Miniprotein binders against Mevalonate kinase. Designs and how they scored, part 16

Target 1, 378 residues: Mevalonate kinase, of Arabidopsis thaliana (Mouse-ear cress) (p46086)
Amino acid sequence: MEVKARAPGKIILAGEHAVVHGSTAVAAAIDLYTYVTLRFPLPSAENNDRLTLQLKDISLEFSWSLARIKEAIPYDSSTLCRSTPASCSEETLKSIAVLVEEQNLPKEKMWLSSGISTFLWLYTRIIGFNPATVVINSELPYGSGLGSSAALCVALTAALLASSISEKTRGNGWSSLDETNLELLNKWAFEGEKIIHGKPSGIDNTVSAYGNMIKFCSGEITRLQSNMPLRMLITNTRVGRNTKALVSGVSQRAVRHPDAMKSVFNAVDSISKELAAIIQSKDETSVTEKEERIKELMEMNQGLLLSMGVSHSSIEAVILTTVKHKLVSKLTGAGGGGCVLTLLPTGTVVDKVVEELESSGFQCFTALIGGNGAQICY
Key: E = the ipSAE of ESMFold2; O = the ipSAE of OpenDDE; V2 = 0.75 times the mean of E and O plus 0.25 times the DockQ between their complexes.

## First folded at step 7 (miniprotein)

Design Z1 (from Y5 with I22Y; at its last look DockQ between E and O 0.86; V2 from the best seeds 0.85)
Fold by ESMFold2, look of step 7:
Structure Z1 (fold): chain B 378 residues (1-378), chain A 117 residues (1-117)
Amino acid sequence: as target 1 above (378 residues)
Amino acid sequence: TPEEQIEEWKEEGEEAKEKGDYEEARYYFSFARKVARINGDKESEAKAYNELGEVFRKLGRPYDAEFWLAKAYRIAKKIGDEKAIAEILQELGKAYEEMGKTEEAQEMFDEAEELAS
């Protein structure tokens, strides 16, 4: 028996960094997915006693005996955790770390440790100690700021919860989950994110779970409904980032220049709110006119992000290239490298700009934004 | 091995495409592409781009098809594979037709015919 799940990555359209300081941010799902396949062995022929995790897109496999997992992470049958998400204790996390260390990860792949830990936590708390093979593949570049960890947590949790969902077999594709299961899914995914990030904001997993777009301000999440098609070119600069240092740098600048930075944060807040209004509007304004307004808002937001100190020479190189092709771009996420968004207005073909960007060593994708959240397939 | 995985996904993607399951075909060709790229297999990478182009066109997304087909075209040009170039240009022409870009489509079809003769 087999269950498949997928969850989208995300981008931030406006408001990153300033949102830490009370401004509004707008985040959106992108149609680049992380996929999880869960296979339980057949009782008659494949009655093995192991949990196997396959990361086929990077050619890695991990396996544990169930007895070893039980020894490291004792689970009392009277503790029902599936319907009531809980945090992983520091004691339990240390036990899981031992299981991960026993897999002898190569030094260059130790960045996977927290994701494998999250897999073991979610699996044991939702499924328990049952044999299975779990396959994870992702269209999202690792470490690029497109929400890879959240998409993993959401897709994995969706697959793990799928056995408790009463659904007709459709056989023809991907189905969304109902609101009750999405809420449960999002809560579990948030707990998984804590293992990876410590103090996640909740934005990434919420976007990946629910899809479409969200507006986030001062701890309040508002789900948005996009009423226009929106395509982006996403350029991965392939430059690694220190997100904590970038966030800290903005806070330090705000302390040193409080009046100027207050104005910057207020301007970003206004940009985010106007962007949210444009994408939700049902008026007779043409898509082309909405696209022109969005272009201007993105350009303004990028200038304000630069004033916060979170751009980078790699980001500026992407921007310079796309400007030559009459396209507007902004960084997305933490900045300092990472990914750059470029709006693709209706009618735009990208062969020339992509050729130039990739010849400079950048990696490009196109994506529709505001689409589906978590989905399952039987 | 990575080579075996790429071949398996290519076969599964082609099978899904023949059934008309273009979302499933997208899955297999996406991961064949990713592993081929990581392992430096330019031939498999280019084939996956071309297949993704057809898949996105069939999904009603000709602008995304153009994105993938342009990547395939650039690799085929560097290799000098005129047969592959002609096939890619035929798919590009179809994508441009679906965009309503009739003149651009005809340019693609004309170039493809020149290479075939």
Scores: ipSAE 0.816, ipTM 0.920, lowest interface PAE 0.9, mean pLDDT 89
Fold by OpenDDE base, look of step 7:
Structure Z1 (fold): chain B 378 residues (1-378), chain A 117 residues (1-117)
Amino acid sequence: as target 1 above (378 residues)
Amino acid sequence: TPEEQIEEWKEEGEEAKEKGDYEEARYYFSFARKVARINGDKESEAKAYNELGEVFRKLGRPYDAEFWLAKAYRIAKKIGDEKAIAEILQELGKAYEEMGKTEEAQEMFDEAEELAS
C-alpha cells in the first residue's frame, strides 16, 4: 500500500516582529511543497522488519530495525493514539535522540536530527511499530524561513493519518482532507513542530495544513479566504540568520525606545490589517489597483522592518535589484538574511530579474500565494 | 547514485506526462532538477527545467513555465547545447503565446527553427 501527501511552505506577507509585540500579521501558503510517500511492505516481503526513511533529494537514507525502535521507545496500548494528539515527553524525546545518534549523521547534517526525531515520534505515535519505507522530498530550501519544518510535519502527518483512513476514495489526483481530519492533522503537526522548535506559535503548521492565508494577532489565528491571485518571486539570500537574536534585538530596541517602537508596531498593525482587507475584498476594484496598493504596503512594511534593525545588506541588495526592474520587495520572516518577497504584477515575466539575482549568488523561486494546504494522493 | 536517481525520476516524469498527470510529473522533475543542480549536472538540470516548463504550461501556468524555461535557456546557452536551446525556445514560444505575447513567441519559434536547420 502506498500513500502520498504534500504540504505547502509558508511566507509572512506582513507583520514580522511586530506580531510579537501585539500587532497583526498575515501569513500565506506557497505552492512549494514537501512531499511524503509512505509505503507499507507486503507481509511476504523479506525486509518487513525495518523502518526506512529516505531523503532522496539530498541522497540520505536512515533505517532502523523495528526491534531496536521498540527497545528504545516505551510502548504501551496508550502510546498509539491517533485521535488524541499529545506532546512528546522529555523521556521519549531522549529515547528517540539515541536512535538518531545511532545513524551517525555527518556534522554538516546535524540540523536534520530534529527532523528525524520528529519523524520517529510521529510515525510511532500514529502508526506504531510497523514496517514501512517513508520517502520525504522537499522543494523548500531548508532553514530559509519558508516553513520547511512545518511542511515536513504536516506532510508526514497527512500521509500517516491517510494510511489509516479506510474509505480510500481512490480519487484521481491530489485531494484535501475533510475539516475533521485537517484539525487532527494540524494538532499532530503542531506537536511535531514543538520537537523541532520547542515553543512554536502554531502559525506555520496551520498555514501549511489549511493553506490559503491566515491572520494572527495576540495568539488568535483567523483563517482568511483570498479573493485575488498573488504571484511572488521568492529570493533566498542564502545568508544564515539567528532568528532568536533578531527577535531579541527588536525587543531590546523597544525597551530603549518604547514610544517610537510602539508607533512602528502600530504602523505595521495597520498595514497588516489593510493588506488582509484588500486580499479578502470582493469589491469591483481591479486586480491591478489592488496590486498597486499591496506594493505600497509592502514598501512601507519593509521600511518599518528596516527601522526595527532586522534588514540586512543581502536583503537590501535584492531590493535594489528588483527596484531596477520596477518591482517592490520586502523581507519575509525574521530578516537578517533569509528570503525576500517580490510582488509580481499580472503579466510580469521574470527572466531578466532572476538572471541578475542568480548571478549575484541568490536562489529564486516563483510561487503562487494562498494556494492549497495539505493534500493526499492514494 | 544521483545520476541513476535523476534518470529514474525523468522516466517516471515522462510516464506521468504521458498519462496526463502533470502534478505527478511536477514532482519527479522538481527533484530531478534539484539533485542535478546539487551535483553540478548542468545538462540534466537544464533538461529538468525544460520539462518543468512544459508541465507548468500544461497546468495552465505559463508565467511559471517561463521562469523554468528561462533558466533552462541560460544553462543551455552556457554549455553550448544548440539542440537543447532549440527545444527550450519551442516551449518558451508556446508559453509566450499562452501569455498573449504573440510577437515574442514568433521570434522564439523562428530562432528555434534556425537552430534546428
Scores: ipSAE 0.877, ipTM 0.946, lowest interface PAE 0.6, mean pLDDT 94
ESMFold2 (binder alone), look of step 7: mean pLDDT 85; pTM 0.817

Design Z2 (from Y5 with S30M; at its last look DockQ between E and O 0.90; V2 from the best seeds 0.87)
Fold by ESMFold2, look of step 7:
Structure Z2 (fold): chain B 378 residues (1-378), chain A 117 residues (1-117)
Amino acid sequence: as target 1 above (378 residues)
Amino acid sequence: TPEEQIEEWKEEGEEAKEKGDIEEARYYFMFARKVARINGDKESEAKAYNELGEVFRKLGRPYDAEFWLAKAYRIAKKIGDEKAIAEILQELGKAYEEMGKTEEAQEMFDEAEELAS
C-alpha cells in the first residue's frame, strides 16, 4: 500500500521581529513542497521487520530494525490513540537520539539529526512498530528558513494519518484533508516542531497545514483569504544565521532605544495590516495598482528591518542587484542571511536578474504565494 | 546511485507527461534536476530544466516556464550544444507566445530553426 503527501513551505510577507514586540505579522504558503511517500510491505515481504527512511534527493538512507526501535522506545500500550497528540518526553528524546547516532551520520550532515528524530517520534507514535519505507524529497532548500522543518512535520503527519483512512479513492490526484483532520494534523506537526526548534510559535506549521495566509499578533493566529495572485522570486543567500541571537539583538536595541524602536515596531504593525487588507481586498482596484502598493510596503518594511539590525551584507547584495532591474526586495524570516523575497509584478520575466544573482553564488526559485496547504494522493 | 536515480526520475517524468499527469511530471523533473545539479551532471540538469519549462507552460504559468528555460539555455550555451539550444528556444518561443509577446516568440522560433539547419 502506498500513500503520498505534500506540504508547502512558507514565507513572512511582513512583520518579522516586530511581532515579538506586539506587532502584526503576515505569513503565507509558497508552492514549493516537501513530499512524503509512505509504503507498507506485505506481511510476507523480506523487509517486513525494518523501518527505512530514504532522502533520495540528497542520496541518503537510514534503516532500523523494529526490534531495536521497540527496545529503545517502549510504549505502555499496544493500542495507539493517534487522535490525542502528545509531547515527546526528554527521556524518550534521548533514546531516539541513540537510534539516530547509530546511523553514523557524517559531520557535514549532522544538521539532519533533529529531523530524523522527529521522523522516528511521529512514526512510532502514530503508526507504532510496523515496517515501512518512507521517502522524503523536498523542493525547499534544507536549513534555508523557508519553513522546511514545518513542511516536513506536516507532510509526514499527513501521510501517517492518511494511511489509516478507510475512504480511499485511488487515482484522483492531490486532495486536501477535511477540517477535523487538518486540526489534528496541525497539532501533531506542532509537537514535531518542538523536537526540532524547542519552542516554535505555531506559525510555520499552521501555514503549512492550512495553506493560503495567516495573520499573527500577540499569540493569536487568524486565517486569511488572498484575493489576488502574487509571484515572488526567492533568493537563498546560503548564509546561515543564529535566529536566537538576531531576536535577542532586536530586544537589546529596544532596551537601549525604547522610543525609537517603539516607533519602528508601530510602523511595521501598520505596514502588516495594510498589506493584509490589500491582499484580501475584493474591490475594483487593478492588480497592477495593488502590486505598486505592495512594492512600496515591502521597501518600507525592509528599511525598518535594517533599522532593527537584522539585515546582512548578503541580503543587501541581493537587494542592490534586484534594484538594478526595477524590482523590490525584502528579507524574510530572521534575517542575518537566509532568504530574500522579491516581488514579481504581472508580466515580469526574470532571466537577467536570476543570471546575475546565481553568478554571485545565490540560489533562486520562483513561487506563487498563498496556495494549497497539506494534500494527500493515494 | 545518483545516476540511476536521475535516469529513473527522467523516465517517470516523461511517462507522466505523456499520460497528461502534469503535476506528477513536475515532481519527477524537479527532483531529477536537483540530483543532477548536486552531482554535476550538466546534460541531465539542462534536460530537466527544459522539461520543467514545458511542465509549467502546460500548467498555464509561462513566466515560470521562462525561469526554468533560461536556466536550460545558459547550460546548453556553455556546453555549445546547438541542437539543445534550438530545442530550448522552441519552448521559450511557446512560453513568450502564451505571454502575448508575439514578436519575441517569433525571434525565438526563427533562431531555433536557423540553429537546427
Scores: ipSAE 0.840, ipTM 0.930, lowest interface PAE 0.8, mean pLDDT 89
Fold by OpenDDE base, look of step 7:
Structure Z2 (fold): chain B 378 residues (1-378), chain A 117 residues (1-117)
Amino acid sequence: as target 1 above (378 residues)
Amino acid sequence: TPEEQIEEWKEEGEEAKEKGDIEEARYYFMFARKVARINGDKESEAKAYNELGEVFRKLGRPYDAEFWLAKAYRIAKKIGDEKAIAEILQELGKAYEEMGKTEEAQEMFDEAEELAS
């Protein structure tokens, strides 16, 4: 039996950093996917005693005997609980860490440890201790802030849950889960994100699960329906960032300059709200006019992010390059490096700007904004 | 090996394309290109990008096709693969036609023909 799932990455369109201080943020799915293929061996298969994880896009394979997994992770009837997502205990997490350490990850790939831990946890919680081969491939660059961890959690959970659904309507192609299964999926994915990030906001997994766009404000997530197509160029600066340090830096600046920073956060809040209104609008306003308004809002938001001190020379280099080509750009996520979003107006070809950005050592992607969430294929 | 994996994905991608399973073709070629890129296989990378161009055209996304095809073109030019350049220009021309850029499309077709002669 084979089940396939995919989940999109995410971007923050507006509201970075300010959202931590009570402002509204807008996030959207992007059509760069993490793919998961789950294969259960036939009972007659010779290798019916192993769980194998294959990361083919980076040429890695991990394998455990089921006996070893059972030894490390205590299993009781309460352990297999597909319908009731619960947080991973510290004890279980430690046990899983031992299994990951046994794989002897190279130092350069230690960043995978949390992902592998999440894999083992989600698999054993949802499937149990059955043999399988799981193939995971991602179009998302790891550590770029495009929601790669969330997409992993969502795609993996989708495949695992789909394997348990008896009504395999062999639909042709990719299909979405129903609302009930999406809710369950999102809850499990959130627990997976906790293993990776400790205290995730839930934004990334929610966007990846449901797709389209969301508004986030003071802990409240609202699903949005986009009524306009958006296409963006995503430029990965390939500059590493410390998200915690950036967030802390903004908070410290807010302590030092409370009134000024309050005004900055309020301005970002207004931008996020206006952006959400434009995207959701069903008025007869032309796409071109809406795009122009979005461009100005992006420019304003980038200026405010700069004022918070979260821009970087690499980000500014991307912006300068895109401005030369009459395009508007802003950072997405924590800043300090990471990715830059460039709005691509209708009719825009990107060959020249991409060539220039790539010549500077950056990585470029084009993406549709606000697409599908988690999908499965049988 | 990475080379074997790339070849497998190319074959599966072509099969998917022939069956009209465009999303499956997208999957295979996206990862063929990724592995090729990581391993420095420029020829395979360019071929995968060219295939992605066709995939995205078939998805009704000519501007995204252009993105991939332009990347293929740059690589093919750099390595001096005239045959690949001609094939890429044919796909670029089609993408440009789909974008309503008929004049630019014709230039690409003409150049492709010149290279193929």
Scores: ipSAE 0.882, ipTM 0.946, lowest interface PAE 0.6, mean pLDDT 94
ESMFold2 (binder alone), look of step 7: mean pLDDT 82; pTM 0.782

Design Z3 (from Y5 with F56Y; at its last look DockQ between E and O 0.88; V2 from the best seeds 0.82)
Fold by ESMFold2, look of step 7:
Structure Z3 (fold): chain B 378 residues (1-378), chain A 117 residues (1-117)
Amino acid sequence: as target 1 above (378 residues)
Amino acid sequence: TPEEQIEEWKEEGEEAKEKGDIEEARYYFSFARKVARINGDKESEAKAYNELGEVYRKLGRPYDAEFWLAKAYRIAKKIGDEKAIAEILQELGKAYEEMGKTEEAQEMFDEAEELAS
């Protein structure tokens, strides 16, 4: 039996950093996916005693015997309940770390360890100790702020939950989960994110699970429905950053310059709210007029992010290049490198701008914004 | 091996495309592309970009098709594969037609014909 799932990455359209200080942020799904394929062996299959994880897009494979997993992570059957998400205990996480260490990851691949730990946790808590081959492939660049960890947690959980659904419809397409299963999925994915990030906000897994867009303010998430097409060029600067340090830097600037930074945060809040209103509007305003308003809001947001101190020379180089092509860009996420969003108005051809960006060593993707959340295919 | 995985995905993508399973074709060609790029296999990388271009065109997304086909074109020119260039230009022409850019489409088709002669 085979079950496939996919889940989107995300971007932040407006409100990064300022949201920590009470402003509104808008996040959206992108149509770049992480895919999980779950294959159960036939009862008579020779290798029906192993759990195998394949990261085929980077040519890595991990395998454990079920007996070894049971020995390392002894679960009381009364605590194995897929319908009631639980946090991974410190003791259980240490046991899982031993299982990951036994795979002898090369030093240059140790960044995978928390993802493998999350895989083992989610699999054993939702499926138990059953043999399977699990294949993971991702279109998302790792560590770029596009929500790859959340997309993994969501896609994996979707596949695991879908394997227990008794009404399975053969089909030639992807389908969404119902609201009850989406809620359960999101809760499990959040627990997986805790293993990777410690204290996730819940934004990334929520956007990945439900798709489309969300508005976030002071811990409150509101789901939005986009009523206009949005297409972006996403440029990965390939510059890593320390998100915690950048967040701390904004807080320190707010302490040093409280009146100025209060004005900056208020301006971002207004921009985020206007952006949300434009994308939800059903009025007769033309798409091109809406795109011009979005361009201006993105430009203003980038200037305010500069005021927060979270831009970077790599981001400014991308912006300089896209300006030559009359395109507007802003950083997305933590800044200090990472990814840059460039709005592509309807009818925009990107050959020349992409050639220039890639010749400078940047990595480019195009994406539609606000599409599907988690989906499954049997 | 990576070479074996690339070939498997190219074959699966072509089979899915023949069956009309365009989303499945996208999956296989996307990962053939990724592994080909990581391993420096420029011929396979260009082929995967060209196939992704056709996939996005068939999904009704000619602007995304153009993005992939332009990448295929740049690689094919760099390695001097004139047969690949002609095939890529044919697909670019079709993408421009679907955008309503008739003159640009005809330029692509004319260039492809010159290379084929």
Scores: ipSAE 0.748, ipTM 0.899, lowest interface PAE 1.4, mean pLDDT 88
Fold by OpenDDE base, look of step 7:
Structure Z3 (fold): chain B 378 residues (1-378), chain A 117 residues (1-117)
Amino acid sequence: as target 1 above (378 residues)
Amino acid sequence: TPEEQIEEWKEEGEEAKEKGDIEEARYYFSFARKVARINGDKESEAKAYNELGEVYRKLGRPYDAEFWLAKAYRIAKKIGDEKAIAEILQELGKAYEEMGKTEEAQEMFDEAEELAS
């Protein structure tokens, strides 16, 4: 039996950093996916005693005997609770860490350890100790802030849950899960994100699970329906960032300049709200006019992010390049490097700007904004 | 090996394309291009980008097709693969027609014909 799943990455359109301080943020799915293929061997297969994880896009394979996994991870009949997502215990996490360490990850790939841990946890909690080969590949650049970890958790969980659904509606192609299964999926994916990030907001996994767009404010997530197509150029600066340090830096600036920073956060809140209103609008306003308004909001938001001190010379270099081509850009995520979003108006050919950006050592992607969430294919 | 994996994905992508499973084709060619890029296989990278261009055209996304095809073109030009350039220009021309850029499309078709002669 084979099940395929995919989950999108995410971007933050507006509200970075300010959201931590009570402002509204808007996040959206992008059509860059993490793919998961789950294969169960036939009972008669020679290698029916192993769990194998293949990361073919980065040429890695991990394999465990089921006996070893059972030895390391305490399992009781209550542990298999597909319908009731629960947090991973510290004890279980330590046990899983031993299994990951046994794979002797190269130092340069140690960043995968949390992902592998999440894999082992989700698999054993949802499937148990059955043999399988799991293939995971991602279109998302790792560590770029495009929600790669969330997409992993969502796609993996989707495949695992789908394997248990008896009604194989053998639909041709990719299909979405129903609302009940999406809720369950999102809960499991959130628990997976906790293993990777400790205290995730739930934004990334929610966007990846449900797709389209969300509004986030003070712990409340609202699903949005986009009524306009958005196309963006995503430029990965390939500059590493310390998200925690950036967030801390903003908080410290807010302590030093409380009134000024309050005004900055309020301005971002207004931008996020206005952006959400434009995207959701069903009025007869032209797409071109909406795009122009979004451009100005993006420009304003980038200026405010700069004022928070979370921009970077690499981000500014991307912005300057896109400005030469009459395009507007803003950072997405924590800043300090990472990715830059450039709005692509309808009818925009990107060849020249991409050539210039890539010549500068950046990596570019085009993406549709607000697309599908988690999907499965049987 | 990465080379074997790229070839496998290309074959699977072509099969998916022939069956009309365009999303599956996108999947295979996306990873073919990624692995080719990582391993410095410029020829395979350009081919994968060209295939993605065609895939995105079939998805009704000519501007995204242009993105990938333009990348293919730049690589093919850098390595001096005239055959690849001609093939890419044919797909670019089609993408430009689909964008309503008929004049630019014709230029691309003409250049492709010149290279193929």
Scores: ipSAE 0.848, ipTM 0.930, lowest interface PAE 0.6, mean pLDDT 94
ESMFold2 (binder alone), look of step 7: mean pLDDT 83; pTM 0.791

